# Designs tried in a protein design chat: VH-VL binders against q9m8y4. Part 10

Target 1, 142 residues: q9m8y4
Amino acid sequence: MATKSTGGTEKTKSIEVKKKLINVLIVDDDPLNRRLHEMIIKTIGGISQTAKNGEEAVILHRDGEASFDLILMDKEMPERDGVSTTKKLREMKVTSMIVGVTSVADQEEERKAFMEAGLNHCLEKPLTKAKIFPLISHLFDA
Below, E stands for the ipSAE of ESMFold2; O stands for the ipSAE of OpenDDE; V2 stands for 0.75 times the mean of E and O plus 0.25 times the DockQ between their complexes.

## First folded at step 8 (VH-VL; framework fv_nivolumab)

Design s15
Fold by ESMFold2-Fast, scan of step 8:
Structure s15 (fold): chain C 142 residues (1-142), chain A 123 residues (1-123), chain B 107 residues (1-107)
Amino acid sequence: as target 1 above (142 residues)
Amino acid sequence: QVQLVESGGGVVQPGRSLRLDCKASGFTFSSYGMHWVRQAPGKGLEWVAVISRDGTNKYYADSVKGRFTISRDNSKNTLFLQMNSLRAEDTAVYYCARVLEYSSGDYLYFDYWGQGTLVTVSS
Amino acid sequence: EIVLTQSPATLSLSPGERATLSCRASQSVDSYLAWYQQKPGQAPRLLIYDASNRATGIPARFSGSGSGTDFTLTISSLEPEDFAVYYCQQYDDWPLTFGQGTKVEIK
């Protein structure tokens, strides 16, 4: 059977270099997008866990057990979209960097609503290493 | 009944272009990712390209990157492959195939295939 | 890219015999491996996904096993319609890749 995720296991910093693995949550209802984003995160040196919708992402943060350095949030999801999911996570005091990924990032009203929900950044699909790495390279530092 | 029908194949000279169509029926086309897979005469299968449900994410095999463009029109239930700068090595039967969508997993295998359309690149 | 090597290239057997087909990956693909059957002039048909799960409508004589780098497709007792070419495919990493195929032919 196919099951792929990474746990929220505590990352250990290199004593000498002070670098760490980043822990990333990928939230997207399209399994192809989740796989492609996992590969991008792996390429830049991160580890990832996936959530297939906004509700699953919210459930992962209950009890305060889950902790991520970065959350990649799709906007267009059924039931609970990325805007409402981001709002809920921020209400729950989740302080992770949240980067939205959407096909409507160039549409001012859509982008603004997503950003106001609590995003740190909003990117146009398709996600690429070139788009994401400059925004998150600081997360690898001590 | 799920059906995928490819068209647009034919004989073309090296360096020219050709567009393949894949018409889908029997399912909600806009809910599935789609692939193109090819097979040279007497040879095995080679993955060519994939496109996400909404058409926003596309990925290609290195052998066709920069020359082929995958696209879709969900209002017409049609998948396309625009093939430019064709080479003799592109001679193959081209199949369109559907990505299985599964709610609890990330799957990239093909549950339904079309019958294929032959592209012959010859000088 | 991940290279899949299938062996043997050709397997010559009679109806009623067991067929065992191998697929070896150049690096681990966990269990993200599928098997397809293709007959001359026909499109491929999905047989097995996630290394060991039989697709809907596929007879019980087909079974898949393995994980990591070594995978096997077994046909417990060949029927006349099973003489075909079989391909493995990995979906653990990009690009998606297929093996070169194993032809199961009648003796």
Scores: ipSAE 0.154, ipTM 0.666, lowest interface PAE 4.0, mean pLDDT 85

Design s16
Fold by ESMFold2-Fast, scan of step 8:
Structure s16 (fold): chain C 142 residues (1-142), chain A 123 residues (1-123), chain B 107 residues (1-107)
Amino acid sequence: as target 1 above (142 residues)
Amino acid sequence: QVQLVESGGGVVQPGRSLRLDCKASGFTFSSYGMHWVRQAPGKGLEWVAVISRDGTNKYYADSVKGRFTISRDNSKNTLFLQMNSLRAEDTAVYYCARDLRVWGDTYLYFDYWGQGTLVTVSS
Amino acid sequence: EIVLTQSPATLSLSPGERATLSCRASQSVDSYLAWYQQKPGQAPRLLIYDASNRATGIPARFSGSGSGTDFTLTISSLEPEDFAVYYCQQYDDWPLTFGQGTKVEIK
C-alpha cells in the first residue's frame, strides 16, 4: 500500500508549458545590426547574447559550455567571415540551428557557399520578425 | 566638433520625388549608424529610417516603406533620403541624427541632430 | 509598437518654479528611455538617457527618474531658457517611438 503524500510536490511546469524561451547568439560585426537583431529577437520572445565577430563566436564555443537554440550569423565580417565561422562551428560539433543573414542572399554562388558551410537557412537583410519567426517557431515548443 | 547639415527640402507636388542630403563633419562618419527622424508642423517626432555603418542594412517606418530609400556615401560623409511618391502626410521637417556608439556597442537614442530641412507636399 | 503618453500636454509655470513632466509607456521599457528638449525653430537636444543619466553639458537642474512604465523629468528651478517642448523616447523595443510632447510655457 502506497503512502499518499500530504505535502504536495509542485507539478512539473514543463508538462503544462507549451512554449519556452529560446537562447539566441547574434554574430555581426556592426553594433547597430547586433542591437536591431536583439530587439527583433526580444519581440519574438527570445533572449540573446552577442558576438562582435566570427572569432568571438568560435571562442564562446571552445570550452563546450556555450549552447544556443539559434545562431544568427552575418556573412560579411572581416578576419573570419560567416561562411568560415559556420564551417568551424559545425566542425566543433555545434548543433544549434544556424540562420545566415546577408545582403547577398539573392546571389546564387554566395548563398550556396554559405549554406554548404552548415546553415539551416539563409535570409536577406534586413532581418524581420516576419522572415525569421516561421523558421524558428518550433523552437519555442517544450 | 560634430556637425550634421541637411539640404534638399522644398515644396513639391503630391506624387513627385525629392532627395535629401545630410553632410556630416567632426567625427568618423563610417563608424556610426544614421537615422532620419521627421516632425510634421506643430506635431511630435516620428522615426523614419535607419542605415547601418556600411550601408548594407536598412529599416523603415511602415508609413514610408516602399516609397523612401535611405543610403549613404562614406567617402563623402553624406547620408541620403530618396523620397518617392510623396504624399501630403509626408510634410515635415526632416532631421538626420546619429546613434550613440560607445566601445563597440550602439544605443538608439540620438546625441547629435542636424538643424532639419523642411519638406512641404502640396499642390 | 510601444506608445508613450506624456502629461500634462501643457505646463504653465513661472521662472524659479519646479517642473515635473510625466512619460508613461504602454508596456515596460526597462530604463531605455531618453528625454529631449526642443525650442522653436531648433532641432531636439538630448537631455537625459537611460532614464536618469544627464547628457554632456546639461545643467544639474535637469534630472530624470523612473523605470518600467512610469518616468519623470524634473527641472528643479526653471530658468527663462527652459521654456520649450520636451519629448520622451524609448529604445527598448522596435520600432523606436516618441511621446507626443509636453510644452513648458511661461505663466
Scores: ipSAE 0.661, ipTM 0.833, lowest interface PAE 1.5, mean pLDDT 89

Design s17
Fold by ESMFold2-Fast, scan of step 8:
Structure s17 (fold): chain C 142 residues (1-142), chain A 123 residues (1-123), chain B 107 residues (1-107)
Amino acid sequence: as target 1 above (142 residues)
Amino acid sequence: QVQLVESGGGVVQPGRSLRLDCKASGFTFSSYGMHWVRQAPGKGLEWVAVISRDGTNKYYADSVKGRFTISRDNSKNTLFLQMNSLRAEDTAVYYCARDYYDSSGYYLYFDYWGQGTLVTVSS
Amino acid sequence: EIVLTQSPATLSLSPGERATLSCRASQSVDSYLAWYQQKPGQAPRLLIYDASNRATGIPARFSGSGSGTDFTLTISSLEPEDFAVYYCQQYDDWPLTFGQGTKVEIK
């Protein structure tokens, strides 16, 4: 349980006014990367939950217990990587927007395989507000 | 013995470049996120940049975006800050600082700081 | 960006007195707030993290309290070495921000 702030006038004024709250799942095996992505999502007006690996992300969706507007999916994770995790989530009928985050996004065959697994978008690391916000700004529309 | 030692500071003219190094010792460097924090003479602290433990995630303060580049070499236990297009307002002591990491999680407060290196941008 | 406002700007006290320093956030930072001490010519030193936890080696006279938007650093009885500038820092939202500092000086 993260006891995060739910908003602020300063944040709302400095970013665009949020029209809809979005729920984001952050899947990444590095704890700092999870924390940075969580803070970036909070900066743009979303709230987030984290999964330490692909298997945890799959377990969270078991029995329809989790629902997210956006899933940020790291590609390179031990055990179950982002490609395998994305395929499994789609097989489970998860319809969330899934955005892949990877160091190999500029490699055509790697990006294509990740996209074919069920991604909506694929981004090169590092994740930044500038990279993600244009792809998900419509999720804030009423 | 955790130590962070900055080097590379000096006097430079506006528009020029300078590279700062931070040499780490006494801990597993590759397990920590690393930051640069600066302090202008007589003023408070300003966060500048962060780099993740594997070097893949980097984030910058708006005041330095597009001009500064943070990087690291885990094999050499060294953090870098490449500063391009320097301005008078970049004049500051630059500190290298590490994130906190333990069994409870990862936190973006700074348990160890280097001694700082002074960068003066003037003509 | 979250703005941290520290008050007072300067606190003039004598050794042995209690010092109470305030840090207020423009929006909630939960308990993700740290306090640092900085002496002239030195790097900052971590005092308190997660609003109330003392860092390793920090004397018991230093304590932190608060959550949400209002935070306090208390030094129960000032020692000569405690006269310094104190900064708060939030790490709940991006980017990371510091307060402007409170200078604790000898009366």
Scores: ipSAE 0.435, ipTM 0.755, lowest interface PAE 2.0, mean pLDDT 87

Design s18 (at its last look DockQ between E and O 0.56; V2 from the best seeds 0.58)
Fold by ESMFold2, look of step 9:
Structure s18 (fold): chain C 142 residues (1-142), chain A 123 residues (1-123), chain B 107 residues (1-107)
Amino acid sequence: as target 1 above (142 residues)
Amino acid sequence: QVQLVESGGGVVQPGRSLRLDCKASGFTFSSYGMHWVRQAPGKGLEWVAVISRDGTNKYYADSVKGRFTISRDNSKNTLFLQMNSLRAEDTAVYYCARDRYYGSGSYLYFDYWGQGTLVTVSS
Amino acid sequence: EIVLTQSPATLSLSPGERATLSCRASQSVDSYLAWYQQKPGQAPRLLIYDASNRATGIPARFSGSGSGTDFTLTISSLEPEDFAVYYCQQYDDWPLTFGQGTKVEIK
């Protein structure tokens, strides 16, 4: 014999996105920026790796064992800049979501060129949960 | 040797504005992230803001967001804090602090500090 | 926000004694913890970073230990210049936060 209380409850509409960990590559030549962005990504349920420049980002994908749900791409970097890196990754058939994270000082034409290189979105620094989560929320569901 | 010197503190009324300067010497200023940290009289330390070495990436504590602006001029080796809409609770000694640059270890701790400048917000 | 709780609030000791200062985090900060010393009218000085590494120029009598949520700063034999306030700081998660301080004073 089991005694149960069978009170029904109204289902509350969920606002929260179901979480699974996403793999994020952070590409920026400033180690402080990489750390700052890593901390923001942690708040939204991401696991991050870093690359110091575009060439390192290309090498990670060339070797074929790394894959990322999201790439955060800085524009101005030594060795290979963000525009060139994005073009190369798309040529290599990388299908990750790529979000450019740029200075507010960039002119509108420079931002448009960056988008044309193959970004999905382009955001102004600073990177914040409020700016990025609406753009990537589907990665946690899909 | 590394030296950080704050200036621009003083007494101001609530709602007014004030700008702090931090003059750096003895190191390559443009290679370092920089922070402001404050300490209310008789109280502990509170992180205020950070700026990346090229000045393009900036983060703020919630208590000052929208009112304070951190900036830098690398050609003058100077860090700035523009403080608008000042409140009594902004009364503190304000320190500029240097983030780690090289060596093994993490970032976001402060290896050198200035001597601070006092900001008093009172009627 | 990660809260750092330091204990004791005040530690009254004599020169030559061992001081043991505690910092407890409200959630794990791994090893991302620093310790600072602040004397009256002076700026803080970095002592320890990444829980256990002495900063450049810090005497060997200062040591840090711990990981996760529980951290300790030890001063093996107090010198007259060591009577000060000590703060811990975490840099694992936003925002950067400090403990409220432990004052080490002459008994």
Scores: ipSAE 0.629, ipTM 0.834, lowest interface PAE 1.5, mean pLDDT 89
Fold by OpenDDE, look of step 9:
Structure s18 (fold): chain C 142 residues (1-142), chain A 123 residues (1-123), chain B 107 residues (1-107)
Amino acid sequence: as target 1 above (142 residues)
Amino acid sequence: QVQLVESGGGVVQPGRSLRLDCKASGFTFSSYGMHWVRQAPGKGLEWVAVISRDGTNKYYADSVKGRFTISRDNSKNTLFLQMNSLRAEDTAVYYCARDRYYGSGSYLYFDYWGQGTLVTVSS
Amino acid sequence: EIVLTQSPATLSLSPGERATLSCRASQSVDSYLAWYQQKPGQAPRLLIYDASNRATGIPARFSGSGSGTDFTLTISSLEPEDFAVYYCQQYDDWPLTFGQGTKVEIK
């Protein structure tokens, strides 16, 4: 009586981890900077929305519909600057990674103040794929 | 009327430096990103560099990166291109061009151009 | 970089005829495409932006169409002043790039 060992081919369901596109908010008063950063985000496989100032960024979150994985935050903006905006977003319990984008590396005190407002990271202009990708790589794997 | 006027072009030897100026008038210069675009004699157009309205953000074509520097003086309504280590391949008419601005967005296309200034790099 | 290929290289037509110019991108540029006209000894002039929007002051005979990788500039009826070189330009990715140009010449 030959016991036919039915080798069950476990179909390894390759869970196609649908790489969730990172959702990014770009906050900058300069429309060119917004566009430049939008292009960078697209290059790294993200989708982006833009805000012209910190107040618009706050409004987007207030309505409860906006959820971002990453926020690129300019430091100097009219109506509401980056520091104030970052603080406000944190007060609102926004848990997004917030990356400050600064122009001058030698302003250590200003950078420190910006970080203390609740930034996760701070990058210097020009923003590049090489600069931003290492910071958010874990967001693509999650 | 929007006007862009380039100057500073001329004949230089390889390895030398040259600075181009672009004087803007007829619009709020500090509200616009600015570009340099060049055209070799009898050839097409090549984008060279862009600078943000406040001068804090700059991008370059790989062909000029590390050799050219774009800058601006908003108080003088002037755009600059410092060209170092010039090569024969840099021979071209250099245009300054205004980045299109529309309220909520900037578009990396060019709505106004200067008449250009000729740079010739030859031994 | 995104390569833009224009065709034909030269288009020979008579005044009053329809001109159709093609611009093909090596990858999708969505609608981030502009068209320029350049006459001999002059700077380029913006004709079309965002693939299909006519720039201010551009005659109605100029129209742009397309999305993704294939774009067309149409001149419905050529005027004598329309004989020039036309360039497409993408602004979807770095670096900004132009097509090699199409020359529209009088037959």
Scores: ipSAE 0.538, ipTM 0.839, lowest interface PAE 1.1, mean pLDDT 92
Fold by ESMFold2-Fast, scan of step 8:
Structure s18 (fold): chain C 142 residues (1-142), chain A 123 residues (1-123), chain B 107 residues (1-107)
Amino acid sequence: as target 1 above (142 residues)
Amino acid sequence: QVQLVESGGGVVQPGRSLRLDCKASGFTFSSYGMHWVRQAPGKGLEWVAVISRDGTNKYYADSVKGRFTISRDNSKNTLFLQMNSLRAEDTAVYYCARDRYYGSGSYLYFDYWGQGTLVTVSS
Amino acid sequence: EIVLTQSPATLSLSPGERATLSCRASQSVDSYLAWYQQKPGQAPRLLIYDASNRATGIPARFSGSGSGTDFTLTISSLEPEDFAVYYCQQYDDWPLTFGQGTKVEIK
């Protein structure tokens, strides 16, 4: 249960400081992956919404009403894959940080195609706190 | 009728390897995440590993990470656990268990279990 | 990891009596808690999920309650087939964890 020392300060009476709660969209066609990624996001202090496929993720962003700090994008999905979905979201002017999560992240050509679609980062499955936290820690600023 | 049948258990010396199989029937195997859960003799249950429905995403308990590999063959309705570098503390009945899947959700509790296969790691 | 503590370790009761089993979590698991029954030589069987929902085919004498950190499994009137070990499991936080079990045995 030992971790590095906690550096947090106590809340003051005159000023109540709240850490920013990040909004995460999890896009994956496997409900198990969605649930596991939800648990990881919750553990690092985020709240999440899920989309079952790329088209659902695109529909959520119609009319510019949906806004997320982070999108976790699976690459290999039926019909509309993560590469195509990422391109479409960027065409729609979605500025969220998009992190790809894929089993082929170590394959140079697959990784390049995904990154060029508009990803900020590309991670190999399985998603873990150790992999994702360094990439998104800045999003938790108050 | 949902059935899960484990096989491959036995007595093995420390440092050796075993492969466990779990044959599924009575449901669409390729639609479900699958788990391995173990139970040491006279002790409680310990979660071991999970695999996504297409086999591309895998998680392990810290106690087995780097030594055990979960895999599946959906064409054969079979789940596998390859156990390498076995230790005395790995002695347990190993159960395969089906992830609860309902609607579009997965819940990480277990609606069906196999009967288990005993692995004894002994010198 | 979340630690689940079950109490008592053993309940010695007679058929017809009420059994009350406790499961306490080291931090909140909301309602993401399941209960399993295990008879000697058999695999575990799902009884309750989401703290209070009975699984398919489970008799009405089994009920679950609680939320957060304090959970209870109640068997209103013990039948001979209910003498078994009972485990709780949380699925709110990673990794998945089980309690150590409560044995319900004949007095």
Scores: ipSAE 0.784, ipTM 0.884, lowest interface PAE 0.8, mean pLDDT 90
ESMFold2 (binder alone), look of step 9: mean pLDDT 93; pTM 0.950

Design s19
Fold by ESMFold2-Fast, scan of step 8:
Structure s19 (fold): chain C 142 residues (1-142), chain A 123 residues (1-123), chain B 107 residues (1-107)
Amino acid sequence: as target 1 above (142 residues)
Amino acid sequence: QVQLVESGGGVVQPGRSLRLDCKASGFTFSSYGMHWVRQAPGKGLEWVAVISRDGTNKYYADSVKGRFTISRDNSKNTLFLQMNSLRAEDTAVYYCARGGYSYGYDYLYFDYWGQGTLVTVSS
Amino acid sequence: EIVLTQSPATLSLSPGERATLSCRASQSVDSYLAWYQQKPGQAPRLLIYDASNRATGIPARFSGSGSGTDFTLTISSLEPEDFAVYYCQQYDDWPLTFGQGTKVEIK
């Protein structure tokens, strides 16, 4: 019988959470991608929240309440694409690591425009644990 | 009523190719993610591949990655699986399956299945 | 990967009896667990999704319960058509995994 004693309501356990978990926002208009990216993030030890388009991602940050360690940003979204969304988040002083995910990562001009919007990294679809983990492993050490 | 009807299975030699088709009816095909799931003789179920509703996003099991290609034609209500470089361990009944959908999310459970088509890769 | 262990491997019962089937996950899958029924020569049929939600057209005698790592499928009173193999499947973690099945057979 070696499991005492429990917990209060508390506990934020903020120091342990910051060392062990990363908080990820997944921005993608495709519900399949959102679900698969959630599963990949869970597999590497993160927790995630989703936004179904760029405008929802912007709204989450508008009041300064949302804070994420990582934002996974799809490039190809209607109305406000990933390039526009990334620029707006950076204008709003969002300092999260932003990793773009796109089918045109091998297109030099498309990749460059996305990176210049404020991305930290740009990955080719499909997202995999092998592609993302090396770029964000340092977030687990912090 | 939802129906999924598969075709294209058969006996092939190792290293050869086969294409499986799955014809859908009774629902708005373009509103659902679609999957292939296989079952080796006398064994359990193994997920193979999924394709998004518009056909632009695709994911594969590690065992088939680089050899199999999933695709769809929403104008024909048809799902495809192109199987290249077939191996003895690919021998299975292949099922076409519709992905679960709730509250704007695609879930990876399978609410409707086709009858299955047998692929036998002899060695 | 998450391993799903189903027990018992075989359940021998008579019509009218209650069947209780277990599915244990090697780590938490929250409530992202489905149950399927498969009869010989047929495709699997969805019975339960999200651990406890009955799929369309599934009789009330089928019920699912559990969360985290411990899940149960209950058939309150077996009908002749219920003698089949039952599989659980998780969709919370990657890759997708299935249990190896429980065969419900006539005593």
Scores: ipSAE 0.548, ipTM 0.803, lowest interface PAE 1.7, mean pLDDT 88

Design s2
Fold by ESMFold2-Fast, scan of step 8:
Structure s2 (fold): chain C 142 residues (1-142), chain A 121 residues (1-121), chain B 107 residues (1-107)
Amino acid sequence: as target 1 above (142 residues)
Amino acid sequence: QVQLVESGGGVVQPGRSLRLDCKASGFTFSSYGMHWVRQAPGKGLEWVAVISRDGTNKYYADSVKGRFTISRDNSKNTLFLQMNSLRAEDTAVYYCARDLYVGDYLYFDYWGQGTLVTVSS
Amino acid sequence: EIVLTQSPATLSLSPGERATLSCRASQSVDSYLAWYQQKPGQAPRLLIYDASNRATGIPARFSGSGSGTDFTLTISSLEPEDFAVYYCQQYDDWPLTFGQGTKVEIK
């Protein structure tokens, strides 16, 4: 059923497909959440790196070498929570789009505090392609 | 030694509700994600739902979205599946299963014995 | 969703023979594939994870191989307790999916 060619000496024209991959940092203390969010990012054409807590996310940016198009930030983490982490990253002049992913996005005071720390958007768990893609589709345009 | 014990299965009519429990022992329940997987009589395995270790993140198979709710009580080492608006096609043995904490996750190192849910008119 | 196709549907063999079971994915799952054994009236048992890693307590006669879209579970010499249904499962993409199973039965 599959057609095969043993090839020849003729050069085949190369077709160039130009796509921009977005780099995403996923910050969540639950390894299952990191894996699930990684799979969602893959389905929308992104590539991801993970940080297991807020402090790791901060340390990753200290050398000035880390640069992401998007950061997915969990709110409830031990040691340094998402609010504190976001505020610290913004103080460090991190300009990435930061989207909070939390179970308390529908709680006005919790959402407001998270947004005021420097979030661009705040989404309620579970993260889905339908929720995130409209917010970041423009990142694929450049 | 790890144990998972399901309960709550039975015979119910279409449109009714049923709750399944899964009691965990022999490990730190609050450190693991948990899943429900079902198997219709004489058929293969179908993944149903997952819940994160703290209970805040949940995903469902399309076939059960809006009807089933997964939850957990870490203080009681218990996983739950609330099944509403049951249909004949929900007839299956329901297994709770533990997500492996080490490695790439989303495969199941320990399973319960299963509990049969029969939805019939 | 990723569809996993297992073949053959039924494999009829005698004790001592080699069993070779195939699982093919509709798109690449890299090495994110597990194999389970299920005996009648019992829950599934994890055999292999990450395509080739044997789970704790699983006999050496079980081995997994493959990557991408083509995977194989091999039982080097069938023992009486190995006659069961075997399922593959992918965890590379959402939602999680299983193959439909291969039944290994006595000839």
Scores: ipSAE 0.629, ipTM 0.821, lowest interface PAE 1.5, mean pLDDT 88

Design s20
Fold by ESMFold2-Fast, scan of step 8:
Structure s20 (fold): chain C 142 residues (1-142), chain A 123 residues (1-123), chain B 107 residues (1-107)
Amino acid sequence: as target 1 above (142 residues)
Amino acid sequence: QVQLVESGGGVVQPGRSLRLDCKASGFTFSSYGMHWVRQAPGKGLEWVAVISRDGTNKYYADSVKGRFTISRDNSKNTLFLQMNSLRAEDTAVYYCARDLTVTTDDYLYFDYWGQGTLVTVSS
Amino acid sequence: EIVLTQSPATLSLSPGERATLSCRASQSVDSYLAWYQQKPGQAPRLLIYDASNRATGIPARFSGSGSGTDFTLTISSLEPEDFAVYYCQQYDDWPLTFGQGTKVEIK
């Protein structure tokens, strides 16, 4: 049973103001997307965990076992897609900021359905630091 | 049944460009992450670039960033590597390889490789 | 980047002997390590994944072990076709990296 380890890579200095670390859940069925998104989150000072599909994301939240500041949610996943996953998490009273990441963000009907499921924001792939940082910078405020 | 066939290699002068193609058959190409791995004559393997299943995410080795571009056409089962500003150090056999991301696990190892295509950068 | 160091560089053995090849990572890669065999003029062939799982069609004489930073590929009894170069590869972190190879040659 393989489990990915997460290691810290940030430097701290005594004269710098301490920032709050944010906990991010990355939900995507493509391991490449998960790893590249982890790199982006690490670069902006976050700590990430991953779920390889919507069902794993739901399971992580059962009985309050997991809590995240941000959830990055892919739309197109087999079995339980991002729309269904987001709706289920909201029904479970998950209040995390949920940002959808999808190739169909420019398709009005698809974007609307995803947003109505409970997304805070919907972004077009590829995810970049420039796209996401402005949406989540407030989460670093102590 | 699974096959990956590279083409486009050859001899080019430093500073020139070359495009490599990799034609896939015998599997659902659009379900797999695809990689380029190279091997300089008499040396070991070096990972070069990766592209996600849908083509939206890409990542490169530092040695080729800004010079090489990976892309794919899932409708034609073809992977590409556009190589610009070629250097003598880019001389290698270039392999395309598929990972096992079709399983949705972190399986970024390669179960099938192409036969390779030789790129020689010399004056 | 994670550096993989393979040892020995060359292993000179006879058919029927046991071969033990080492791969050491500069930092933990958990169990995210694969082994490949490469014969002259050919593409690499996957032998082992997740440190210890044999790939489909790979003979039982090949086995992998280890976790963290220290990994071993063992060939219990060398056959003539096993004389080749062997590479380890980590897939725990970016960029993906390979060891420099161990050549298993005939004594």
Scores: ipSAE 0.443, ipTM 0.793, lowest interface PAE 2.1, mean pLDDT 89

